# Designs tried in a protein design chat: VH-VL binders against q8ixk2r445to577. Part 174

Target 1, 133 residues: q8ixk2r445to577
Amino acid sequence: FFGMLQNKGLTDYCFDYNPPDENQIVGHQVILYLCHGMGQNQFFEYTSQKEIRYNTHQPEGCIAVEAGMDTLIMHLCEETAPENQKFILQEDGSLFHEQSKKCVQAARKESSDSFVPLLRDCTNSDHQKWFFK
Below, E stands for the ipSAE of ESMFold2; O stands for the ipSAE of OpenDDE; V2 stands for 0.75 times the mean of E and O plus 0.25 times the DockQ between their complexes.

## First folded at step 8 (VH-VL)

Design q33 (framework fv_recaticimab; at its last look DockQ between E and O 0.74; V2 from the best seeds 0.00; counts 0 for: pae E 3.2 > 2)
Fold by ESMFold2-Fast, scan of step 8:
Order: sequence, then C-alpha cells, then structure tokens
Structure q33 (fold): chain C 133 residues (1-133), chain A 120 residues (1-120), chain B 112 residues (1-112)
Amino acid sequence: as target 1 above (133 residues)
Amino acid sequence: QVQLVQSGAEVKKPGASVKVSCKASGYTFTGYYMHWVRQAPGQGLEWMGYISPNSGNTKYHQNFQDRVTMTRDTSISTAYMELSRLRSDDTAVYYCARVRYSGSYPFDYWGQGTTVTVSS
Amino acid sequence: DIVMSQSPSSLSASVGDRVTITCQSSQSVLYNYNNKNYLAWYQQKPGKSPKLLIYWASTRESGVPDRFSGSGSGTDFTLTISSLQPEDFATYYCQQYYSTRTFGQGTKLEIK
C-alpha cells in the first residue's frame, strides 16, 4: 500500500509532513491537512516491516512514537525497523501502534483549527480508520 | 552479478531532449531505489534525483526539477532519466546508481555512465 | 542543501606515503537515534564510474584494502591511505546521505 493516507471520519484530511526546514526532516510532528491528491508531502508507503514511510526524502522518513508520547514524529528509517516505528494496518482500517497498544486517531490540535494524528485508546470510531488513496 | 547497464552516448543540439536508460540485473529491481548523478567534464559529482521502482514516486533536486523526468518499467527492470531543454552546460556523463530501499545507504553499484554532448 | 567541503583540492604524493584527505559538512551528519554518521567516501579513476570505499564514516566496503580507513564524526571527517600504492592515484569524493545526497568537490591524488 502506498499513496495519500486519508481518514474515514475526517474525510477531507490526509497524513501530511511539512517540516519548517525541508532539509531537516527528523523530529517534527506529522500533521493532518486537506488532501490535495498530488502525492508530494502527503505520499506515504506501508511496508512489510509495518512501517509508514515518507518517500519524499532520502534517506526515507519513518513515522515513530517516542516512549510516553502520543504524537507521531518523523524519524529516519533503519535497516531493521525499531519497535516504536511499527504500526499494524488492520482490515477495518485501524492503525495499531504495537509498542504502546494504542490506535492512531485524527484529533483537533489544542487551541487551533488544525488537526493531527495522535495515539488514543482503540475504539471503533471512524476517526481511527485510515485508507490509502 | 549485480549490473547496471546504461544506454550509449548521445549528441544533441541545444533545446533538444535526451532520454538515458539504465537496465538492472542480478537483484530484485523493486527492492532498491535508482538515483541519477551527473558529472561535467573535469568537474565533480552532482546528484539529480531518484525514483522508487516499486511505487514510481520521484524526488528531483531543485536545479533539475523543471526539466527532468524519471520513470521506470518494472517488466524489463529498466529506469529512465529524461532531461529536456538541453543547454551546452548539460554536457556531462550521466550515471545511474542504486540505493538500498530505506535510503540509509550510499551508492553501492553504479552504471558505466552515458556521455551526453550538447553542441550546436 | 548540506554543503560538503574537501581539502586539499589536489595532492601530490609518492608510493609508500601516508595520505590524508579531509571533508567537512555544513551541518552534522550524525544521527543521534542510531549514533551513525551518514558519510561515505568514493574513489574515481579517469573514464570510470565512482567506486564505494567507505560508508558510515569508518566501515570499509567489501573488497576494499585495509590501507584505506575513515574516521571522524559530526561535521569533520578524514580518509587516510596508510601506504599509497600505484593503483590509488585517483580522485576521491566524500558524500553525505543524511539529507538528500551531496558530494564534496573532490581531491585529486597525483603522482609526485
């Protein structure tokens, strides 16, 4: 699976990675933004190692969650995926983060009209359902 | 056993386009990125961009973004680099080079190079 | 882009000499999560494609003689040839692969 990673409940929004400095991709938060259908900064690939890769950079970025955090941030991909970079894309569309046992949910950013993906307890909410387009 | 074999030398007029091919063998074509690097006579190496043979996704260096197109054909394990609106300073040897899928490795195998001469 | 600067631009040496080439990056290429330097060295002979010598700043590629060694971390890197052989006269390039790919301008190693 590869393409734009879109939310079922927040229908117009896709995973988006737009760091302040394009040449420094590590450590910034993954956001949700209006899907533009052109790939680019919204293009991701789900791999057999259970990674969500950002292919618009070399070396590739891999979405990770640091211990004790609920935000998705960009790390560099490694030859063997570390546990904090592993997500199970389930048949129902949920993205299950193995290390934390939580699911990725579309959520409103505090004091803002912006949206971000966050780890939350798993529910059957459409805001926790994702698909590639 | 790993080989990258590029197409032959080209001579072009200013304003024309050139399309260079790079045929891969001895490994799984979709398991490695293909990058393009050029070298003008007597000059250093200049990275142009890359393609993922698996997805077809590309990223070009800003200096080439408006003139370069990278494609691939998985049925024949071949990558292509097309450069348009050629200028005399595009005269160079063009190389393809592979990178392990994650991109966290350097160029481990290179094609032999394709000489492109742009002259009036 | 991360800018790579090599010194010297050219160097004359004799067989048996110890040769040192340096490379500096405008930004650190050390990745703190895995503690690896995303830095490689290549050798290029006239009319040939570049050949990978060293990656991760100090790891020799398979088949590369042990007279070649790399060292350094962060922004300052060195390639050393401990006892120069006739086949070592070539141009050497450093390359970062931490953010896209950029090369140093090259160091031409010539016979004295």
Scores: ipSAE 0.632, ipTM 0.871, lowest interface PAE 1.7, mean pLDDT 91
Fold by ESMFold2, look of step 9:
Structure q33 (fold): chain C 133 residues (1-133), chain A 120 residues (1-120), chain B 112 residues (1-112)
Amino acid sequence: as target 1 above (133 residues)
Amino acid sequence: QVQLVQSGAEVKKPGASVKVSCKASGYTFTGYYMHWVRQAPGQGLEWMGYISPNSGNTKYHQNFQDRVTMTRDTSISTAYMELSRLRSDDTAVYYCARVRYSGSYPFDYWGQGTTVTVSS
Amino acid sequence: DIVMSQSPSSLSASVGDRVTITCQSSQSVLYNYNNKNYLAWYQQKPGKSPKLLIYWASTRESGVPDRFSGSGSGTDFTLTISSLQPEDFATYYCQQYYSTRTFGQGTKLEIK
């Protein structure tokens, strides 16, 4: 799969990555933004290694969660996907992070009008359902 | 045996365009990115950009963004680089070079190079 | 872009000499999460395409003679040829691939 990774519950919001310097992509948080498909900031690939890969940079970015954290941060992809970069996109649309055993949920950034994907205990909420367009 | 075979030398006038091909063999074409690097006479190497043969996604160096187009045809395992509005300082050897898709490596295989001469 | 600066620009040496070429990046190319330096060295002989020698700063590419070695970390890197051979007459380039890809200006090695 590749394309925009859209949330079911937060209608018309997609994974988006817009680092301050487009050529220095490591260590910034993935956000949710209105789906538009412009400028490749919303183009992701789901790989056979269970990576969510950001393909508009060389080396490629891969979404990761650092131990004990709930935020999705851009790391570099590696030849063999590290465990913290593995997500299972399930048939019901849930996006499960294997290492933490939590699901990705669309959430409001505290004290803000902005939205971000965060890890939360898995539920049947539509805010935890994702699909590629 | 991995092989990248580029199209032949070209002579162009200022203002024209050139399209260089790079045909890959001996490996799974969609498993590697294709990059383009040029080298002016007596000068060093200059990275121009790349294409993902899987998705067709591209990224170009700032110096070329308004003049370069990189494409591919996966059915014949061939990548293309087109440079428009040629100037005399675009005279160079143009190389294709591959990079693994599933991780970042430097360029492990290079094409033989295509000499493009731009003169009036 | 990350600027790569090589030293020297050219060098003459005798067969059997130990030769070092240095490369400095304008910012670190060490990826702390895997402890790898995204730094490569290439050899280019006249009229030929570049050939990969070293990647991840110190890993020798398959088929490259043991006399070639790389060292360094962060911003400062060295290519060493431990016993120079006549076929080593070439230009050598360092390259970072941490953030896009940029090359050093090259070091021309001539054997006396």
Scores: ipSAE 0.411, ipTM 0.813, lowest interface PAE 3.2, mean pLDDT 90
Fold by OpenDDE, look of step 9:
Structure q33 (fold): chain C 133 residues (1-133), chain A 120 residues (1-120), chain B 112 residues (1-112)
Amino acid sequence: as target 1 above (133 residues)
Amino acid sequence: QVQLVQSGAEVKKPGASVKVSCKASGYTFTGYYMHWVRQAPGQGLEWMGYISPNSGNTKYHQNFQDRVTMTRDTSISTAYMELSRLRSDDTAVYYCARVRYSGSYPFDYWGQGTTVTVSS
Amino acid sequence: DIVMSQSPSSLSASVGDRVTITCQSSQSVLYNYNNKNYLAWYQQKPGKSPKLLIYWASTRESGVPDRFSGSGSGTDFTLTISSLQPEDFATYYCQQYYSTRTFGQGTKLEIK
């Protein structure tokens, strides 16, 4: 699966990543932004290694969750996917993070009008449902 | 074994276009990124861009972004690099090169190179 | 782009000599999360394609003789040939693959 990763509950919002430095694509937070289908900031791929890859650059970035965090941060992809980069995109649309045993939820950023994907306890909320478009 | 076989030498006039092919064998074509690198006579190596054979996604170096197009035909495991509006300083050997793994790795296999000569 | 500065541009040596080539990157190519240096060395002979020798700064590619070794971290790297053999006369390139791909300008190793 590849393309825009869109949320069901937060209508018309997609995973979005735009690093401030083209020579340093890691270490920044993945956000949600209106799905626009332009450029490469919203192009992601779900791989057989259960990675969510940001493949607009070489080397590729892979979404990771750092220890003690609930945000999605961009790391470099590796030959063998580390545990903190493994996600299960289930048939019901839920995006499950294996290491934390939590689900990715579209949420409002604290004290902001922007939105971000965050790890939360798994529910049946449409804000935890995702699909590639 | 892995092999990358490129098309033959080309001679072009300034302003023309050239399309170089790179046929892959010995591995799953869609599983590895394909990059293009050129080398002017007596000069070093210059990265041009890459294509994901699986998704078709591309990224070009800014020096070529308005003139280069990278494509692939998965049915015949072949990558293509087309360079338009050729000029004399485009004279070079053009290489396709495979990344060892989808992600952060160097180039483990290279095509034999395609010589492109641009002259009036 | 990350700029790779290679030194020297050329050198002459004899069979059996110890040879050292250096490469400096304009920014660190060390990935802090796995502590790997995204740096490779290639060998190229006239009329041939480049051949991968070293990756991750110090890991030899399969089939590469143990007389070739890579060292360094961050921004400064070295390729060493402990005892030069006749087949080692060629041009050598360093390459970073931390951000896109960029090469050093090359080092031509000639027979003295």
Scores: ipSAE 0.759, ipTM 0.916, lowest interface PAE 0.7, mean pLDDT 95
ESMFold2 (binder alone), look of step 9: mean pLDDT 92; pTM 0.942

Design q34 (framework fv_recaticimab; at its last look DockQ between E and O 0.81; V2 from the best seeds 0.00; counts 0 for: pae E 4.0 > 2)
Fold by OpenDDE, look of step 10:
Order: C-alpha cells, then structure tokens, then sequence
Structure q34 (fold): chain C 133 residues (1-133), chain A 120 residues (1-120), chain B 112 residues (1-112)
C-alpha cells in the first residue's frame, strides 16, 4: 500500500511530514494535515517489513516511536527494520505499533489547532482507523 | 547474475529529446530503487534522480526537474530516462544504477552506460 | 545538497606506494541512530562504469582487495590503498547517500 495515509475519524486529514531541512529528514515529528496529495509531504508506503516509509526521500525515512514517547518520529529506514519501526495495518484499519502495543490515533495537539498521530490504547474509534488513498 | 543493460548510443540535435532504457535482470525489479547518473566527458558523476519501480514515484534533482522524466515498465523490468530540450552540455554518458536493498545503500550495480551526444 | 569535496583532484604514484584520498562533506553523513556513515567510494576505469569499493565509510564491498580501506566519520573520510597495484590506476569518487546522492569531483590516480 502506498499514497496518502488518511484518517477515518478525522475526516480529510492525512499523515504529513515536512522536515525543515530536506537534507536532514530525521528526528522530526509526523503530523496530520488536510489531505492534498501535492508534493512529497503526504506520500507514504506500508511495506512487507511492517514499516511506514516516507519514500519521497532517498534514503527512505521510516516512522519510528522512540522510547518513552507517544509521537511518531521520522528515522531512516534500515536493511532490517528495527522493532520501534514496526507497525501492523490491520484489516479493520487500525494501525498497531508492535513494540508499544498501542494504536496510532489522530489527536489534537496540545494548546494548538493542529493535529498529530499519537500512540494510544487501542480502541474501536474511527480516529484510530487509517486507510491509504 | 544481476545485470543492467542500457540502450545504445544516441546522437541528437539541440532541442530534441532522448530516451534511454535500462533493462534489469537477475533480481526482482520492483524491489529496488533505480537511479540515474550522468557523466560529461572528462568530468565527474552527477546524480539526476531516481524512480521507485514499485510505486513509480520519482524524484529529480532540481537541475533536471523541468526536463527529465523517469518511468518504468515492470512487465519487462525496464527503467527509462527521458531528457528533453537537449543542449550541448547534456552530452554525457548516462548510467542507470541500482540501490542495494531498501534504498539506504549505495549503488551496487550499474548499467554499462549510454553515450548521448548533442551537437548541431 | 550535501556537497562533497574530494582531494586531491589528481595524484601520481608508483606501484607499491601507499595512496590516500580524502573526502569532506558539507554536513555530517553520520546517522546517530545506527552510528553508520552514509559514505561510499567508487572506482572507475576509462570507458567503464563505476564500481563500488567501500560503503558505510569502511566496509569493503565483496571481492574488493583488502589493500583498499576506508576510514573517517561525520564529515571527514579517507580512502587508502596500502600498496598500489597496476590495476588500481583509475579515478576514484566518494559519494554520500545520507540525503539523495552527491559525489565528490573525483581523484584521478595516474602512474608516476
């Protein structure tokens, strides 16, 4: 699967990554933004290694969850996907992070009108359901 | 057994277009990114861009953004690089190059190169 | 773009000599999460395609003689040929693959 990764509950919002430096794509947080399909910011791929790749860059970026965090941070993809980069996109649309045993949820950023994907306890909420478009 | 075989030499007039092919064999074509690099006579290597054979996604160096088009035909494991509005300084050997594994590696296999000569 | 500055542009040496080529990147190509340097070295002979010699700054590609070695980290890297052989006369390029791909301008190694 590849393309825009859109949230079901938070209508018209997609995974979005726009690093401030195109030559330094790691270490920044993945956010949610209105789905527009333009540019490289909203193109992702779910791979057989259970990675969510930011494949508009070479080398590719892979979404990771760092220890003790609930945010999605961009790392570089590796030959063997590290545990903190493994996700399961379930048939029901839930996006499950294997290491943390949590699900990715569309959430409002604190003290902001912006939205971000955050790890939360898994529920049946549409805000935890995602699909490629 | 991995091989990248490119199309033959091209001679073009300024303003014309050239399309170079790169046929891959010995591996799963869709599993590896394909890059294009050119080398002007007596000069160094210049990265042009890449294509994902799986998704077809392309990214070009800004110096070629408005003139280059990279495509692929997965049915025949072939990548293409088309450069338009050719000028004399486009005269170069053009290489396709495979990236090892998932794209976080250097170029492990190269085509033999395609000489493109642009002259009036 | 990450700019790669390679030196020298040309070098004359004799068989048996120890040869050193340097490469500097405009920014670090060290990835902090895996401590790998996204730096490669290629060899190119006249009329031939480049050949991968070293990757991750210091790992030899399969089949590459052990007289070739790579070292360095961050922004400064070195390719060393411990004892030059006749077949080693060629042009060498460094390349970063930390962000897209950029090459050094090359070092032509000629017979003295």
Amino acid sequence: as target 1 above (133 residues)
Amino acid sequence: QVQLVQSGAEVKKPGASVKVSCKASGYTFTGYYMHWVRQAPGQGLEWMGYISPNSGYTKYHQNFQDRVTMTRDTSISTAYMELSRLRSDDTAVYYCARVRYSGSYPFDYWGQGTTVTVSS
Amino acid sequence: DIVMSQSPSSLSASVGDRVTITCQSSQSVLYNYNNKNYLAWYQQKPGKSPKLLIYWASTRESGVPDRFSGSGSGTDFTLTISSLQPEDFATYYCQQYYSTRTFGQGTKLEIK
Scores: ipSAE 0.851, ipTM 0.937, lowest interface PAE 0.6, mean pLDDT 95
Fold by ESMFold2, look of step 10:
Structure q34 (fold): chain C 133 residues (1-133), chain A 120 residues (1-120), chain B 112 residues (1-112)
Amino acid sequence: as target 1 above (133 residues)
Amino acid sequence: QVQLVQSGAEVKKPGASVKVSCKASGYTFTGYYMHWVRQAPGQGLEWMGYISPNSGYTKYHQNFQDRVTMTRDTSISTAYMELSRLRSDDTAVYYCARVRYSGSYPFDYWGQGTTVTVSS
Amino acid sequence: DIVMSQSPSSLSASVGDRVTITCQSSQSVLYNYNNKNYLAWYQQKPGKSPKLLIYWASTRESGVPDRFSGSGSGTDFTLTISSLQPEDFATYYCQQYYSTRTFGQGTKLEIK
């Protein structure tokens, strides 16, 4: 799957990656932003290795969750996907992080009108449902 | 075994466009990105950009962003690079080169190069 | 862009000599999470396409003779040819592939 990765519950919000330097992509947090498909910040690929890839950079970025954290951070993709970069996009739309056994949820960033994807205990919430557009 | 065969040399006038092809064989075309690199006479190598064979997504170096278009046709395993509004300093050999789809490797195979000469 | 600087720009040597070529990047190309340096070396002979010699700073590509070796980490890298052969006279390029892809200016290795 290619495209914008959109949240069902937080309508019209998509995964977005906007590092301060577009060529230094490692270590910044993935956010949610209004879906627009412009400027290439919202183009991701879900791969057969269970990666969520940021293909607007060479080498590619892959979304990871570092041990003990709940935030989605950009790492570089590797030939064999590291365990912390493996997500299962299920048929019901849930996005399950294999290593942590948690689901990706659209969440409001503390004390702001900004939104981010975070790991949370899996539920049936529409805020944990995702699809490519 | 692996081959990247590029189209033949071109002579162009300033303001024209050139489209270079790169036909791949001996491997699964969609398993590798295609990059384009040029080399002016007696000069070093300059990265121009790439295309993903799976999605068709492209990323170009800023120096070429407004003049270059990269495309591909997966049915014939061929990538294309078109450079418009040519000027004399675009005279160079243009190479295609492949990169593994995952793992972020360097260029393992290169085309033979296409000489583009821009002269009045 | 990460700027790659090679030294020397040209070098004259004899068959059998040991030569070293250096490459410095404007920022580290070491990816700390996997401890790999995203640095390659290419050989290019006149009228021919570049040929990959070394990747990940020190890994030889298949079919590359043992006399070629790469070393270094972070920002400073070296290509060593331990005993020059007649076919080794060429231009050598380093390349980073950590953040986009940029090349050094090249080092021309000529017969003395």
Scores: ipSAE 0.340, ipTM 0.789, lowest interface PAE 4.0, mean pLDDT 90
Fold by ESMFold2-Fast, scan of step 8:
Order: structure tokens, then C-alpha cells, then sequence
Structure q34 (fold): chain C 133 residues (1-133), chain A 120 residues (1-120), chain B 112 residues (1-112)
């Protein structure tokens, strides 16, 4: 699968990566933003290695979660995907981060209109359901 | 085994467009990125952009994004690079080069190059 | 873009010589999570396409002779040819693949 990665519960929002410096994509947080349908900073690919690739940078970025953290950050993709970059896209639309045993959920930042994807205990919430469009 | 075979030399007038092809064989075409790099006479190598044959996604270097279009045809394992509004300083050898789908690798196989000459 | 600066632009050497070529990046190409430098070296002979020699700054590509070696980390890199052979007279390019892809301007290795 490839395209804009949209949330079922937060229906107008897509995965978005807009680093402040395109020469330094590593370490910045992945956000959620209004889906614009044009690809660009919202174009991702789900790979056979269970990666979520950011295709607007070369070499490609791969979404990762560092040990003990709940935020999704951008790393560089590697020849063999490390465990912190592996997400299982389940048939029900859940994105399961195998290393942490948690699911990716659309969440609002406290005291803010901003939204971000975060790792949370897996539930049947539509805020944990994702699809490519 | 792995081969990237490019189209033949082209001579164009300023303002014209040129479309260079790169036919891949010996590997799964949709499993690898295809990049384009050019080299002006006596000059170094300049990266132009890439295409994912699998998704069709393209990313162009800022210097070319207004004039370059990269496409592919998976049925014949061929990638294309079209450069429009040609200038004399677009005279160069244009190369296609393969990159492993893992973003961890440099250009491991190159086409033989296509010479494009732009003159009045 | 990450700017790659290569030196010297040209050098003359004799068969059997030890030759070194240097390459500097305008910012680090070391990826801290895997400790790999996203730096490659290519050889190009007249009328031919470039050929990959070294990747990850120091890993030799399959089929490349042992006399070629790469070293360095972060922003400063070196390609060494320990005992120059006649077929080694060519132009050499460094390339970063950490953020987009940019090349050094090349070093032409000429017969003395």
C-alpha cells in the first residue's frame, strides 16, 4: 500500500511529515494534518518489511518509535528494518507496533488544536484505525 | 545479468524537449528505485531526481523540478526522463542508475549513458 | 543540499605509487543510530559510466581490488589506492547519500 495514510476516527487527518530542515529529517516527530490529497509531505508507503516509508526524501525515511517513548519519529530506512521501525497493518486497520505491543492512535496534543499519532494500548477505537487513500 | 540499457544519442535545438529511456533487465523492476544523474562535458556528476517504479512516486532536485518529468512503464520495465525547454548548458551525458529499495545503498548499477547535445 | 568538496582536482602519479584523495561534506553524513557513514566512492573511465568502488565510507564493493580502501567519518573522508596500477588512471568521485544525493567535483588521476 501507498498513498495518504488517513485516520478512520479523525476523518479529515492524515500522517504528515514536514521537517524544518529537509537536509536533517532524522529525529523530528510525525504529525497529523488535514488531508490535502496531493501527496507531498503526506505520501507514505507500507512495505513488505512492515515499514512506513516517507517517500519525499532520499534516502527514504522510516517511521520509528524509540524504546520507552510513545511518539512516532522519523529515522532513515535501513537494509534490514530494525524492530523499532516495524508496524503490522492489521486487516481491521490497526497499526500494531510489535516491539512495544501498542497501537498507533490519533491523539490531540494537550491544550492545542494540533494532532499527532501516539502509541497507546490497543483498543477497538476508530482513532486507532488507518487506511491508505 | 543486471543491465540498464539507455536510448541513443540525441541532438536538439534550444527550446525543444528530450525524452531518454532506460530499459531494465535481470532483476525485479518494481523492487528498485531508478535515479537520473547527468554529467556535462568535462564536469562532475549532478543528481536530478528519482522515481519509484512500484508506486510511480517522483522526487526531483530543486534545479530541475520545473522542467523534468520522470515516468515508467512496468509492462516493459522501462523508465523515462523528459527534460523540457532545453538550453545549451543542458548538453550532457544522462545516466539512469539503480538504488536498492532499502534506502541504505548508493548507485550499484548504471546505464551506459545517453549523450544529449543542445545547439543551434 | 549537502555540498561535497573534493581535493585535489587532479594529481599525477606513477604505477606503484600510493595515492590518496580527500572528500569533505558541508554537514555530517554519519547516521548516529547505526553508526554508518552514508558516503560512497566511484571510479569513472573516459567514455564509461561510473563504477561503485566503496560504500559506507569503508566497505569495498564486490569485485573491487583490495588496493582500494576508504576511511573517515562524519565530514572528512579519504580514498586510498595502495599500489597504483595502469588501469586505475581515471576520475574518482565521492558521493553522500544521507540527504538527497550529491557528488564531489571529482579528482582526475593522471599518468606522470
Amino acid sequence: as target 1 above (133 residues)
Amino acid sequence: QVQLVQSGAEVKKPGASVKVSCKASGYTFTGYYMHWVRQAPGQGLEWMGYISPNSGYTKYHQNFQDRVTMTRDTSISTAYMELSRLRSDDTAVYYCARVRYSGSYPFDYWGQGTTVTVSS
Amino acid sequence: DIVMSQSPSSLSASVGDRVTITCQSSQSVLYNYNNKNYLAWYQQKPGKSPKLLIYWASTRESGVPDRFSGSGSGTDFTLTISSLQPEDFATYYCQQYYSTRTFGQGTKLEIK
Scores: ipSAE 0.438, ipTM 0.825, lowest interface PAE 3.0, mean pLDDT 90
OpenDDE, second read of step 9: ipSAE 0.849; ipTM 0.935
ESMFold2 (binder alone), look of step 10: mean pLDDT 92; pTM 0.940

Design q35 (framework fv_recaticimab; at its last look DockQ between E and O 0.64; V2 from the best seeds 0.00; counts 0 for: pae E 4.7 > 2)
Fold by ESMFold2-Fast, scan of step 8:
Structure q35 (fold): chain C 133 residues (1-133), chain A 120 residues (1-120), chain B 112 residues (1-112)
Amino acid sequence: as target 1 above (133 residues)
Amino acid sequence: QVQLVQSGAEVKKPGASVKVSCKASGYTFTGYYMHWVRQAPGQGLEWMGYISPNSGSTKYHQNFQDRVTMTRDTSISTAYMELSRLRSDDTAVYYCARVRYSGSYPFDYWGQGTTVTVSS
Amino acid sequence: DIVMSQSPSSLSASVGDRVTITCQSSQSVLYNYNNKNYLAWYQQKPGKSPKLLIYWASTRESGVPDRFSGSGSGTDFTLTISSLQPEDFATYYCQQYYSTRTFGQGTKLEIK
């Protein structure tokens, strides 16, 4: 699967990565933004290594969750995916982060009108269901 | 076994466009990224951009993004690089080069190069 | 862009010599999460395409003779040829692949 990664519950929002410096893609938080349908900063690929790749940079960025955190951060993809970069995309659309045993949920960013994907206890909420369009 | 075979030399006038091809064989074409690198006479290597043959996604170096277009045809395992509005300083050997799917690897195989000469 | 600088621009040597080429990056190419340096070395003979010699700063590509070795970390890197052979006269390039891809200007290894 590849394309724009859209939320079932927050229906107009897609995974989005807009780093402050295009030459430094690592270390910043992945956000949710209105789906624009043009790919670019919203174009992701789900790989056979269970990675969510940001393919508009070289080397590719891979979404990771650092120990003890609930935010999705961009890291560099590696030849063998480390555990913190592995997500199971289930048939129902849930994204299960294997290392933490939590699911990716569309959530409002603290003290903000913006939205971000965060790790939360797994539920059957539509805010935890994702699909490529 | 792995081979990247490029199209032949081109001579162009300033303002023209050139389209270079790179035919891959000996591996799964859609499993590797294809990058383009050029080298002006007596000068070093300059990265231009890449295409993912699988998705068709491209990323160009900002020095070229207004003039370069990279495409591919998976049915014949061929990648293309088109450079428009040619200037004399675009005279160079243009190479295609393969990068492993992970993206965290250097260029392991290169085409033989295509000489493009831009002169009045 | 990460700028790569090589030294010297040219070097004259004889068969059997130990040759050292250096490469410096304008910022670190060491990725702290995996402790790898995203640095490669290529050999280019006249009229030919570049050939990968070394990656991850010190890992030799399959089929590359053991007289070639790479070392260094962060911003300072070295390519060493322990006993120069006739087929080694070529231009050598370092390349970072930490943020996009940029090359050094090259070092021409010439017969003395």
Scores: ipSAE 0.592, ipTM 0.858, lowest interface PAE 1.9, mean pLDDT 90
Fold by OpenDDE, look of step 9:
Structure q35 (fold): chain C 133 residues (1-133), chain A 120 residues (1-120), chain B 112 residues (1-112)
Amino acid sequence: as target 1 above (133 residues)
Amino acid sequence: QVQLVQSGAEVKKPGASVKVSCKASGYTFTGYYMHWVRQAPGQGLEWMGYISPNSGSTKYHQNFQDRVTMTRDTSISTAYMELSRLRSDDTAVYYCARVRYSGSYPFDYWGQGTTVTVSS
Amino acid sequence: DIVMSQSPSSLSASVGDRVTITCQSSQSVLYNYNNKNYLAWYQQKPGKSPKLLIYWASTRESGVPDRFSGSGSGTDFTLTISSLQPEDFATYYCQQYYSTRTFGQGTKLEIK
């Protein structure tokens, strides 16, 4: 699966990543932004390694969850996907993070009008449902 | 065994286009990124861009952004690099090169190279 | 782009000599999360494609003789040939793959 990763509950919002430095694409948070399909900031791929890969930049990035965090951060992809980069896109649309045993939920960023994907306890909320478009 | 076999030498006039092919064998074509690198006579190596054979996504170096097009045909495990509006300084050997694994790795296999000569 | 600078551009040596080539990157190519240096060395002979020698700064590619070794971290790297053999006369390139792909200008190793 590849393309825009769109949320069901938060209508018209997609995964979005735009690193401030083209020579340093890691360490920044993945956000949600209106799905526009322009450029390369919203193109992701779900791989057989259970990675959510950002492959519009060199080197290729993979979404990870750092220890003790609930945010999605861009890391470099590796030969063997580390545990913190493994996700399961379920048939019901839920996006499950294996290591934390939590689900990715579209949420409002505190004290902001912006939205971000966050790890939360798994529910049947449409805000935890995702699909590639 | 992994092999990358490129198309033969090309001679072009300025302003023309050239399309080089790179046929892969010995591995799952869609599983590895394919990059293109060129080398002018007596000069070093210059990265041009890459294509994901699986998704078809591409990224080009800014120096070639509006002149290069990278494509692939998964049914025959072949990658293509087309360079348009050729100039004399495009004269070079063009290589396709495979990344070892999906992600951030060096080039472990290279095509034999395709010589492109641009002259009046 | 990360700029790679090799030194020297060319050198002459004899069979049996110890040879050292250096490569400097304009910014660090060390990835903090896995502590790996995204740096490779290639060998190229006239009329042939480049051949991968070293990756992760110090890991030899399969089939590469023990006399080849890579060292360094961050921005400064070295390729060493402990005892030069006749087949080692070639051009060598360093490459970073931390951000895009960029090569050093090359070092031509010639027989003295």
Scores: ipSAE 0.637, ipTM 0.894, lowest interface PAE 1.0, mean pLDDT 94
Fold by ESMFold2, look of step 9:
Structure q35 (fold): chain C 133 residues (1-133), chain A 120 residues (1-120), chain B 112 residues (1-112)
Amino acid sequence: as target 1 above (133 residues)
Amino acid sequence: QVQLVQSGAEVKKPGASVKVSCKASGYTFTGYYMHWVRQAPGQGLEWMGYISPNSGSTKYHQNFQDRVTMTRDTSISTAYMELSRLRSDDTAVYYCARVRYSGSYPFDYWGQGTTVTVSS
Amino acid sequence: DIVMSQSPSSLSASVGDRVTITCQSSQSVLYNYNNKNYLAWYQQKPGKSPKLLIYWASTRESGVPDRFSGSGSGTDFTLTISSLQPEDFATYYCQQYYSTRTFGQGTKLEIK
């Protein structure tokens, strides 16, 4: 799959990545932003290695969750996907993080009106359902 | 056998455009990014940008952002680089070079180079 | 951009000599999460395309003789040719690929 990764419950919000330096993508948090398709900040690929790849950069960025954290952070992709970069996008739209056994949920960022994807216990909430557009 | 074959030498006047082709063979074209690098006479190597053969996404170095266009035709495994509003300091050999689509690798194969001469 | 600086700009040596070329980056090219340095070395002979020698700072590309070795980490890197052969007279470039791609200005290795 390739495109904008949109949340079912938080309508019209997509995965978005906008690091302070567009050429140094490591270590910043993935956010949710209104889907617009302009520029390259909202284009991701779900690969056969179960990666969510930021598909506009070389070397490639892949979404990871660091041990003990619930935030989605940009790492560099590797030839064999590290376990913390593996997500299962299921037929029901849930996005399961294999290593943590948790699901990606659209959530309000603490102390703001901004939104971010976070790991949470898996539920059937539409805020845990994702699809490519 | 991996091979990158570039179009022939070009002689241009200032203000013109040039479009260089790079035809790939011996591998799955969409499995690799295509980068473009140039080398002015007696000078070092200067990275210009890349195109993803899969998505067509591009990224250009800021020095070329307003003058370069990179495209590809996956049906004939060919990448293109077009540089517009040429000036004399664009005289160089232009190379295509590939990078594996997955992982972070340097350029493992290069085209033979295309000499572009810009003179008034 | 990450600026790459090579030293020396040129070097004269004889067959059999040990040769060392250095490269410095304006910022670290070490990716802390996998401990790899995104640094490569290329050889270019006159009229020819560059040829990859070493990547990840110290990994030799397939078919490259073992007299070529790379070392260093972070911002400081070295290419060593342990016993110079006649075919090794060329220009050598370092390149970072951590953030876009930037080359050093080159080191020309000439016959004494």
Scores: ipSAE 0.227, ipTM 0.744, lowest interface PAE 4.7, mean pLDDT 89
ESMFold2 (binder alone), look of step 9: mean pLDDT 93; pTM 0.942

